# Designs tried in a protein design chat: VH-VL binders against Iron-sulfur cluster assembly protein CyaY (cyaY). Part 24

Target 1, 110 residues: Iron-sulfur cluster assembly protein CyaY (cyaY), of Azotobacter vinelandii (c1dj52)
Amino acid sequence: MSLTEARFHELIDDLQQNVEDVFEDSDLDVDLENSAGVLSVRFENGSQLILSRQEPLRQLWLAARSGGFHFDYDEAGGRWICDASGDSLGELLARVTLEQIGEELEFPEL
Below, E stands for the ipSAE of ESMFold2; O stands for the ipSAE of OpenDDE; V2 stands for 0.75 times the mean of E and O plus 0.25 times the DockQ between their complexes.

## First folded at step 15 (VH-VL; framework fv_miptenalimab)

Design v3 (from u2 with light chain Y94T; at its last look DockQ between E and O 0.68; V2 from the best seeds 0.00; counts 0 for: pae E 2.8 > 2)
Fold by OpenDDE, look of step 15:
Structure v3 (fold): chain C 110 residues (1-110), chain A 121 residues (1-121), chain B 107 residues (1-107)
Amino acid sequence: as target 1 above (110 residues)
Amino acid sequence: QVTLVESGGGVVQPGRSLRLSCAFSGFSLSTSAVGVGWIRQAPGKGLEWVAHIYWEDDKYYNPALKSRFTISRDNSKNTLYLQMNSLRAEDTAVYFCARIYWGNDFLFDYWGQGTTVTVSS
Amino acid sequence: DIQMTQSPSFLSASVGDRVSITCKASQDIKRYVAWYQQKPGKAPKLLIYYASYLQSGVPDRFSGSGSGTDFTLTISSLQPEDFATYYCQQYYSTPWTFGQGTKLEIK
């Protein structure tokens, strides 16, 4: 069953809030901006992560140094899964954060 | 406002080296989630990806060319380079510089007009 | 490497025609496909990304479809300025690869 627009928006909002909370709760110096379905995370070294809502495809897109990633929501598992690698959003965020700033963060609910 | 201008092309003999430059404006590698790269096109042929570099100096190469080609950038000059060594006849092509933009799924959305490299005896 | 097989290599059509160009990937590449237009002596122009998203400034007579291995670029009503060579590209994995191209000519 495909996600409704309302459900999709709710899931994206929750996702972006969770990601924002993880960075805010960390000791990292980050600049966070969330506007119009786009969450931007800018690190102290100038690198950034961008999480954007893609409503027509019911996807979450992640822009990182290593490239772009596309995530589908797995209703059964209650998590976002990369359509290319099968990795969870939490796993991928942890990986790209480590690659970009050398810090280990966990995103347990993603 | 995004522009890319290639230079450095010319006629060279096999085995020689050549460095291409790409001056770009309207964006910066140091502050934006963007990249720049090279794509070449042999006369009358299709497109071949050469290499690209992201804002964090992360480099990606066509495996067939990695041993001879080096991509680099100077952020202070907003210039991309392609050092080509041990040139071969099959390297003859128009070399395009293009921007990679996250908003377009990290694809080449703006291109220069290209610079021509001819390798011949 | 992922191979992109584009067809046809040549296509003759008239203004106002509906035309389609296809690209087949050697493996499942999800939706990681782009389409470009190139005119003689010019650089390629991005038309479609992620299989179906229309690049800004591109007329809506252009559309892309497909997922997995089979992809299609469609021009709903051919205009004089649309006669050019078109390329598909996969960016599912490196090395990024292109189709061989389709030259769209005036009938």
Scores: ipSAE 0.277, ipTM 0.824, lowest interface PAE 2.5, mean pLDDT 93
Fold by ESMFold2, look of step 15:
Structure v3 (fold): chain C 110 residues (1-110), chain A 121 residues (1-121), chain B 107 residues (1-107)
Amino acid sequence: as target 1 above (110 residues)
Amino acid sequence: QVTLVESGGGVVQPGRSLRLSCAFSGFSLSTSAVGVGWIRQAPGKGLEWVAHIYWEDDKYYNPALKSRFTISRDNSKNTLYLQMNSLRAEDTAVYFCARIYWGNDFLFDYWGQGTTVTVSS
Amino acid sequence: DIQMTQSPSFLSASVGDRVSITCKASQDIKRYVAWYQQKPGKAPKLLIYYASYLQSGVPDRFSGSGSGTDFTLTISSLQPEDFATYYCQQYYSTPWTFGQGTKLEIK
């Protein structure tokens, strides 16, 4: 069964809040903006991460320096999983953050 | 308004070099998640990806061309370049410049009208 | 390299017809396919990305479907301005590759 529209948006809101919390709790100087359901994380070096929701497919999309990544929600496992690689969202966020700014951050709930 | 305009095409002999330019406006490569690239089309043939560049220096090339072609940019002029060395007859094509954008899953959403390169003796 | 094979290579149809063009990838590319329209003497125009998303400004008579290796572009009611060459493109991995094209002509 696919996610309902309401459940999908709830899950995206929760993950975006988690990402914001991780960056806010870090000692990193980043600009966070959440507008129209899109979360932007801007780093001091000018690069960014963009987390957007794609309602028709019930997907989270992550745009990073290295490209675009698409996640399906695994209801049984309670995690967002990349359709191409099988990585969790947390694993991929950690990887792209390290690649873009050289900082080790963990996203243990993702 | 996003625009891209190619220039620098012409007729050259095999073995020579040529540099193509693409002047663009309405966006900047100083932000991540956008890029520009080159796609070519030989007369009567289909499309072939040449190279693209993201951000500052994240460059990707068609492996068949990477030994001879170099993509670069000058952000102060909003200009993309393609340096083409050791040109061959099979490099004869229209060369298009196109934007890559995160909002369209990093696909070519705006294209220039192309510049023609003819390699003949 | 991932080969993209379009069929048919040529398609003759009338205004108002429903037409479909297929594209087959040489390996599983998930949904990483785009469709472009190109008219003679012009640059390609992006129609569809990620197999089924409609690019901004593209009429809703265009639709895309498929996943894995088999993909379809459909035009539900052909209009005079739709006679063009159509290309699929995979972007699952580099080198990014295009199908050979399908020329859609007036019957």
Scores: ipSAE 0.407, ipTM 0.831, lowest interface PAE 2.8, mean pLDDT 90
ESMFold2 (binder alone), look of step 15: mean pLDDT 92; pTM 0.936

Design v4 (from u2 with heavy chain E56D G103S; at its last look DockQ between E and O 0.77; V2 from the best seeds 0.00; counts 0 for: pae E 4.9 > 2, grease 19.1 > 18.9)
Fold by ESMFold2, look of step 15:
Order: structure tokens, then C-alpha cells, then sequence
Structure v4 (fold): chain C 110 residues (1-110), chain A 121 residues (1-121), chain B 107 residues (1-107)
């Protein structure tokens, strides 16, 4: 574990704000809630995405319809990378959003 | 707050069918990132995953059981079902109902007390 | 299917002892392992998920470690209520599978 606790939380805060900005700028009817460091995106069809921080491992966790995904921060590339698949957070968010609501969104900063 | 209560177990003969029920409260399958499923334990043996279902009706089965067992639910009654057909002696077990929830990495965080199925001639 | 092999199958220990139980996966499962405690006649109770995270309400004398294929559950100072059977479970891929269990008894 290379990240300090403070750096980790800063990175998570930044990614959560980026996700909020993408959905806020979209035409989608979504309910965005951020409480206690957990970001919830609830879609009109009742499905949701949940982004939570796992401090002991310095990981971001994404809960989606298709399952739970765990991301490590790659300092050299400046991206969050899924430990199981190697996908970036942005790639996986785009995929699960398309799966859950049929909308194509891009998360170019993630 | 969260409770799960299984019922419908009993003694049956091989080749017969049985339907188990699990009434749950303190949560609803109307929200995403929630599931409920069945795990069984044969006498003196370990745990075996049977099947589970998510809020969007997506279902996963132990492939050894998929041909004979069907998981389903009734959201209006907060009830999970397991239909077990063509029962065999090796299906003798305690059947537990358990919740899957996002905050515990989609693992079984709350369990019922179990219902016993005995398949004997 | 991914096989989960626990060791030992049986462990006898005294209150206050430190014990470790291991679980070996038949292939790399990253950190996708959980640990459960089960007392006779009761349902299992989730203790640990993602190899090392404690479930809410689990005492800090329980800890989990490992990644890849080798995983360990450790109880740092046994209490009377810790005598039970312990199971590991992988959830890296379907079908989800459990180890055969480790029975922890009083010496």
C-alpha cells in the first residue's frame, strides 16, 4: 500500500465528483446522493450504482447490477484499475450504465 | 431488523417434489444490489451453495442442482421460494435462506435458522 | 469448479490461545474469499469478506489475510464463544464453493 490515508480519500472524493458531474450533465433522470463517503446513483428504472471507499486496502468498490468490482489506484497512469479484469473505472462505469439503462455515457477522466 | 424465516421442510420419499419458502423482512428486493438465496448443509457435512436471485430477477444456480431446482420470489410478499423436484437421498440437508447485500461485497450477511429436508424411503 | 481446501480439519485449543486456520484455492482467486463461523444447530455467521475485512460486529481478535491461493483466518486470543466450525468460501467465480470446514474445540 503506497497511498497515504489522506491521499486516498482525496482521490476518491475526486472520482466521485467526476461521476456526479457526468450524470449531472447528462439528460438522464437520476437521483444522486453522497452520504458518509458513499455515492449512490439511482436510475428511473430502480437500478443503481454505488461507489464506496475501502480505506484499509485503499480501494474503490463499485456495486452494480452485474456485481461488485474492486479498483486499485495506478499512480503512474492516474487511473483506477479493476483488480479482477484490468478495466479502468471509466470503462467499467460506461459498461454497467449501458447494461442497466441502455444509455451510452463516457467517463473520460476515469 | 433483517430477518429470514424458512419453512416447508419435511420428510419426503425419493422422486417427490417439495417447495421451500423464505419469508424475509427488514429489506426488499425492490432495490438494486440486493439478493437472496439458498445454502444447504447435509448431516455432518459442510456448506453447499444452492442458488440465489437478485432484485432484477437475475438467477444463479449450482450447476449440479440446476436441472431439478428452481429459485423464484414474490416481491409483494417478501418471499423467496425453492422448488425442488425429483428429490434424492443426497438432497437431505438443512436448507438456509440468506441475504446478499452490496455493503458486504455481495456475501451472505443475514441467515435464517434453516428448514430440514429429509429424503428417505 | 474452484476447490477450497481447509487445514486443519480439526483443531483443539485452550481459551487464550492464538490459532490460525488456512484455506487453499485450486486457482488464483485474488482476494475473493469470505470466512464464516457456525455453532452447532445454528446458521453460519459471516466474519470476514474480501480476505481481510471484518463484518460489522465481529470482534477485532478475528483477522483475515492472504491473496491468490493461500488464505488464513486468525483468532488472536480465543474466547469461550469462539469454539465453533469455521468455513472459507470463494466468490471469485460461479459456482460459489466452500471449504470443508475446520472444527475448533476446547482442549
Amino acid sequence: as target 1 above (110 residues)
Amino acid sequence: QVTLVESGGGVVQPGRSLRLSCAFSGFSLSTSAVGVGWIRQAPGKGLEWVAHIYWDDDKYYNPALKSRFTISRDNSKNTLYLQMNSLRAEDTAVYFCARIYWSNDFLFDYWGQGTTVTVSS
Amino acid sequence: DIQMTQSPSFLSASVGDRVSITCKASQDIKRYVAWYQQKPGKAPKLLIYYASYLQSGVPDRFSGSGSGTDFTLTISSLQPEDFATYYCQQYYSYPWTFGQGTKLEIK
Scores: ipSAE 0.207, ipTM 0.775, lowest interface PAE 4.9, mean pLDDT 90
Fold by OpenDDE, look of step 15:
Structure v4 (fold): chain C 110 residues (1-110), chain A 121 residues (1-121), chain B 107 residues (1-107)
Amino acid sequence: as target 1 above (110 residues)
Amino acid sequence: QVTLVESGGGVVQPGRSLRLSCAFSGFSLSTSAVGVGWIRQAPGKGLEWVAHIYWDDDKYYNPALKSRFTISRDNSKNTLYLQMNSLRAEDTAVYFCARIYWSNDFLFDYWGQGTTVTVSS
Amino acid sequence: DIQMTQSPSFLSASVGDRVSITCKASQDIKRYVAWYQQKPGKAPKLLIYYASYLQSGVPDRFSGSGSGTDFTLTISSLQPEDFATYYCQQYYSYPWTFGQGTKLEIK
């Protein structure tokens, strides 16, 4: 909540672009759609990941099969941290991707 | 357009088994980050989570019921099941079927009207 | 298991009143709380998720607040159709658990 709206939007845009790049650079067949602060990743098996900007809370939400995860930006570390587990967004994305499609991807610096 | 309809409830004696069904439409388990589950409510009491299942057949159970209850699904029929074994009087309740959906933070956003299970000697 | 203690169990109020229902969690559950409304003979209806997000189609006279262990559902101005039983739920960890419920009756 300490982030300004402008800074928050910038961080989210960079984050979502970073995630898109990871999937585009992979050999996975994925359908990516980014609109109005919502990044949708649809895998070949029909499952999906959804990363959505939550402006009122200054959070990033991740929707996966295993549940919803809510991330706050840590200014000191420059990373997004899950409010429930303390895990980084990169760690969560790697885990849920593996769970949903059985593929190992790394999401560094997230 | 999301609908869920429970069936299979009835009156049974203690120790018997019963299988509940939930036919749903307006969504598919196999192609979305969606789940379907059971919640029960004893007469005049509150809500109790029973179990739910996701598209890939991953299941989550109330630990108090896991040994006697089994959740399953048939995606080709868009039907959820709850196999209840060794039924007890305390299992008497209305059993609701409900959808779990990602856009609502993976909560039960659509519910059926429930089917009544009565366990009595 | 995480216990959700809901209060009061019964609440009498009049149309137009502002009312609040409280739910206390036995541990820090961040904002992973939902609120439901249930009318006699009907299934529960989702009202609020993640402590304060209003479910689509729910009137904005309903609001949720809180984080950590203390959560509140507020109805700013009671309408006749709001008299029902309300439940809080935590989904921070399994097993998912509900509060005991609050029956909101007309005074």
Scores: ipSAE 0.195, ipTM 0.809, lowest interface PAE 2.3, mean pLDDT 93
ESMFold2 (binder alone), look of step 15: mean pLDDT 93; pTM 0.943

Design v5 (from u2 with heavy chain G103S, light chain Y94T; at its last look DockQ between E and O 0.73; V2 from the best seeds 0.00; counts 0 for: pae E 2.9 > 2)
Fold by ESMFold2, look of step 15:
Structure v5 (fold): chain C 110 residues (1-110), chain A 121 residues (1-121), chain B 107 residues (1-107)
Amino acid sequence: as target 1 above (110 residues)
Amino acid sequence: QVTLVESGGGVVQPGRSLRLSCAFSGFSLSTSAVGVGWIRQAPGKGLEWVAHIYWEDDKYYNPALKSRFTISRDNSKNTLYLQMNSLRAEDTAVYFCARIYWSNDFLFDYWGQGTTVTVSS
Amino acid sequence: DIQMTQSPSFLSASVGDRVSITCKASQDIKRYVAWYQQKPGKAPKLLIYYASYLQSGVPDRFSGSGSGTDFTLTISSLQPEDFATYYCQQYYSTPWTFGQGTKLEIK
């Protein structure tokens, strides 16, 4: 069964809050901005991560230095899963954070 | 206003080198999630991806060209370069510079008008 | 390398017609296809990304569809300014590759 518009936005809001919490609980000095449903994480070195929502296909999109990644929500597993690779959002966030700032940070709930 | 302007094309003999430049404005490579690249088009032919660059040192090449072509940039001048060595007739093409941006899924959204490279004796 | 086979190579149609151009990938590329328009003597212009998303500023008579290996660009009501060559591009994996182009001629 496809996600309703309201449920889709609630799931995105929840994941964005989780990402903000992970960075806020870290000792990293990052700028977090959530504007118009787009979460930007800006690092001290000037690089950033951008998490945006894409209504037509009910997807989360992650923009990172290494490229763009597209996630579908897997209801059974409670995870956002990359359509190309099958990686979870948490796995990809950890990977791109390590690539961009050299820090090992985990997103175990994603 | 995003603009990209290529220069450095010309007629050159086989075996020689040439460096192309692309001056761009309206965006900065100092931020992540944006890039610039080179695409070429031989006379009467289709498009061929050459190389692109995102963050400093994040470079990607067409494997067929990697041994002879080097992409680089100078962020202080908002300029992208393509160093082309050991040029051959098949390198004759219009070379376009184009922007890659996060909001359109890292596709080439703004293009320059191109610079023409002709390799002939 | 992923090959993109575009068809037809040449298409002639009248103003007001509905036209479709297809692109077939040599392997499953999910939805990782873009479409570009190139007018003679000009640089290409991005029309469609991720198979079906319309780039900002592109008229809504353009649409894209497909997934997996088969993709279609459709112009619902052909206009005189749509005379151009159209290219598909895969960006599922490097090297990024283009179809060979479809030249659209307005009768």
Scores: ipSAE 0.420, ipTM 0.842, lowest interface PAE 2.9, mean pLDDT 90
Fold by OpenDDE, look of step 15:
Structure v5 (fold): chain C 110 residues (1-110), chain A 121 residues (1-121), chain B 107 residues (1-107)
Amino acid sequence: as target 1 above (110 residues)
Amino acid sequence: QVTLVESGGGVVQPGRSLRLSCAFSGFSLSTSAVGVGWIRQAPGKGLEWVAHIYWEDDKYYNPALKSRFTISRDNSKNTLYLQMNSLRAEDTAVYFCARIYWSNDFLFDYWGQGTTVTVSS
Amino acid sequence: DIQMTQSPSFLSASVGDRVSITCKASQDIKRYVAWYQQKPGKAPKLLIYYASYLQSGVPDRFSGSGSGTDFTLTISSLQPEDFATYYCQQYYSTPWTFGQGTKLEIK
């Protein structure tokens, strides 16, 4: 693993804060809970997103309607990249948010 | 506390239809990031994924079975169904119902004991 | 479809032995591999997910490793209750597919 535990935790904290900020700055009715490295986003329609810290592999996991996604941090690009699709976390969050609630949000820093 | 109980299995002739049910408790498809699915096992053989459905009614099928099998759910009854049409001898198997859960990477973490389907002339 | 080739199909071992079962994917599936244990007349039991994560309640004598195409389930010290059939599964893409199984019997 290329990331230290401390650096990984810092990156995850920043990531989750960024996601929270995007939803809080929106006019969407969302319930946000962050505990023990798990950020839960519950929308008004009852659907949710779950972003969980995975320390052993230095990954971020995303649970959405369409399933689970796994992200590795790309130091060169400063982004989280899905190991399966190559998409950025920001791109996937935008996509799944649109799919689940029909709203377009941008996550430019992810 | 999570439980799944399959029912509806039996002996049928080829070409007939059968509907399996799976009653589950300890979780709900309407409020959690969960799914439920079917996996079958022919006598003395390995495991074969049939289909699964997520909480948002997103359905996924084994392409080999999609034309004959339909997965559905009734959230008010916490029940999963598998409608099987045009049954063939090779459909003979134990059919398991299982939960899919996000914390286990959306894998089948809890299973029922299965219901047996036998297709024979 | 992605094929999972499991080996060996049959394995004889004794209590206390260290044993390994391997699964090879027909393509790069990253770490999207699970392992199950099944005893006669029972449903499969999830042991490992995402190649190396131990399912809650599973003894730590079980471990998983690998990435890409080659994966391994290891039992560090066999116990009497570990004799069963084991299956690997890929969930990288649909359709989800399983290995053909490994029957672990007492020597």
Scores: ipSAE 0.748, ipTM 0.923, lowest interface PAE 0.8, mean pLDDT 94
ESMFold2 (binder alone), look of step 15: mean pLDDT 92; pTM 0.935

## First folded at step 17 (VH-VL; framework fv_miptenalimab)

Design w1 (from v1 with heavy chain T31D A64S; at its last look DockQ between E and O 0.86; V2 from the best seeds 0.00; counts 0 for: loop humanness VH .278 < .308, grease 19.1 > 18.9)
Fold by OpenDDE, look of step 17:
Structure w1 (fold): chain C 110 residues (1-110), chain A 121 residues (1-121), chain B 107 residues (1-107)
Amino acid sequence: as target 1 above (110 residues)
Amino acid sequence: QVTLVESGGGVVQPGRSLRLSCAFSGFSLSDSAVGVGWIRQAPGKGLEWVAHIYWEDDKYYNPSLKSRFTISRDNSKNTLYLQMNSLRAEDTAVYFCARIYWSNDFLFDYWGQGTTVTVSS
Amino acid sequence: DIQMTQSPSFLSASVGDRVSITCKASQDIKRYVAWYQQKPGKAPKLLIYYASYLQSGVPDRFSGSGSGTDFTLTISSLQPEDFATYYCQQYYSYPWTFGQGTKLEIK
């Protein structure tokens, strides 16, 4: 039931691209950097989001101002779910973005 | 090179106040992926989380200490503070300052050597 | 509050031994467990985070395992410098709490 390495990498690549697209299509002034499985989003106020690929556990980690979050891929639902809260990645990204810069940004189902 | 150096410890009587300082270098609290916190250790005892701060005054406290302890920071001085009021004998401990970093899941990865606080009449 | 019950409190072993320290959480904390090493008069040192991730610079003879309520720190082949006190920590929810510690002594 565990993801293969190849499938995991594919999912992460697609996820990070989708997140990049959301920010690029927004009116927000953001600096995006994606290198070695780490997507960094730096906002104008200096705060940032970091989405990092975690291969050992087949997880996506999100670092926000308020702390870290860990996501597992739900094959049935086709989305990333936080292991602690059960929230989807899209929901959490929207929440932390609002908290950090006071802007409401809609993320797709991720 | 990440370094943290605590100061301000000493011997005080119960009911008094004391402010600890932690001077750090090699990182900045202006970075939202970084935090700094306090952990204390009573003589011969284990570790106890006191409080930590991430970015822009996002403060988290041990509920047992929140009413008496206040964590604060001065980014211009790269210094973390712990204001301790109404001190009690059970507050006697080594107080460590430690960095919180995103790459190790926002845990304490670098620590100072600690400063000793002794509360006694 | 989440309680972390660490065992044993004291452990005697010899160089080269395989040793394990256990930490039991009072509730399901997923993998939000860290392990620290502390030597006398020194600050704690982070060894493991998120139950099984090895901190940079830590020898790979150290490993962590577990999920839910039961967690284990293992030293595959004990070295002289490994004799110290070890602590587990949960950071699943606030307040963060530590185990009471395990002092690993030379036999």
Scores: ipSAE 0.839, ipTM 0.941, lowest interface PAE 0.7, mean pLDDT 95
Fold by ESMFold2, look of step 17:
Structure w1 (fold): chain C 110 residues (1-110), chain A 121 residues (1-121), chain B 107 residues (1-107)
Amino acid sequence: as target 1 above (110 residues)
Amino acid sequence: QVTLVESGGGVVQPGRSLRLSCAFSGFSLSDSAVGVGWIRQAPGKGLEWVAHIYWEDDKYYNPSLKSRFTISRDNSKNTLYLQMNSLRAEDTAVYFCARIYWSNDFLFDYWGQGTTVTVSS
Amino acid sequence: DIQMTQSPSFLSASVGDRVSITCKASQDIKRYVAWYQQKPGKAPKLLIYYASYLQSGVPDRFSGSGSGTDFTLTISSLQPEDFATYYCQQYYSYPWTFGQGTKLEIK
């Protein structure tokens, strides 16, 4: 079942706040920008993570050094799930953050 | 704004080597959400993906070419390279350099005009 | 490797016609299909990505649809500048592969 537009945007807003909080609480020196439906996390080494909401398909897209990932929301599990790999967004964010800056961060259930 | 210009093509004998270059501007490979790659097109035929590279040393190759072709880059010169060894007649093609960008799902959004490689006895 | 098979190989049509080009993947590739347009002597141009997203600057008479193994590019009202060769591409898994192309020519 597809999400309503309002529900989708609420889930994305909550997700983005969680991601921002993880990085702000980490004491890492990152530049966070959230505008026009895109959240970017830019690290001191110049690499970034980009999370963009994709309303037509009710998806979240993550761009990282290793490529692009597309997530559907699984309401039963309360998590965003990669359509290709089945990884949760939290698992993917932890993995790509470790790859890009060598830091082990934990993300909430996403 | 974004431009890509290939060079280094030519006519070579089978078994020889050739290095292609792609000079680009309007973007930087320092960003993890951008890449550049090579696509080739044999005369009268379709497109074939060769290789692409993202952030430092994240390289991906067509397996049929991996043993003979090496992709590399020099960020200080905004230049992409393709080293082509042990060339064969079937490597005859136009070689395009193209940008991969996050906002269009890491697909080839800007292309150069191509450089022609002819492998002929 | 994932094979991408386009149909038809060539198609004749008139300005103003609605045309569709299909692409079939040899396995389930979800929505990981792009479409490109190529005119003679020029580089390809990206039209559609993720099966149905329109690339910036592409006219809205172009659209894409499908998921799984069957995908379609549709041009709702042909213009003279649309006569070209069209390629689909899968990017679900490496190696990235293209269809053989569909040449669209004026009737």
Scores: ipSAE 0.595, ipTM 0.881, lowest interface PAE 1.7, mean pLDDT 91
ESMFold2 (binder alone), look of step 17: mean pLDDT 93; pTM 0.942

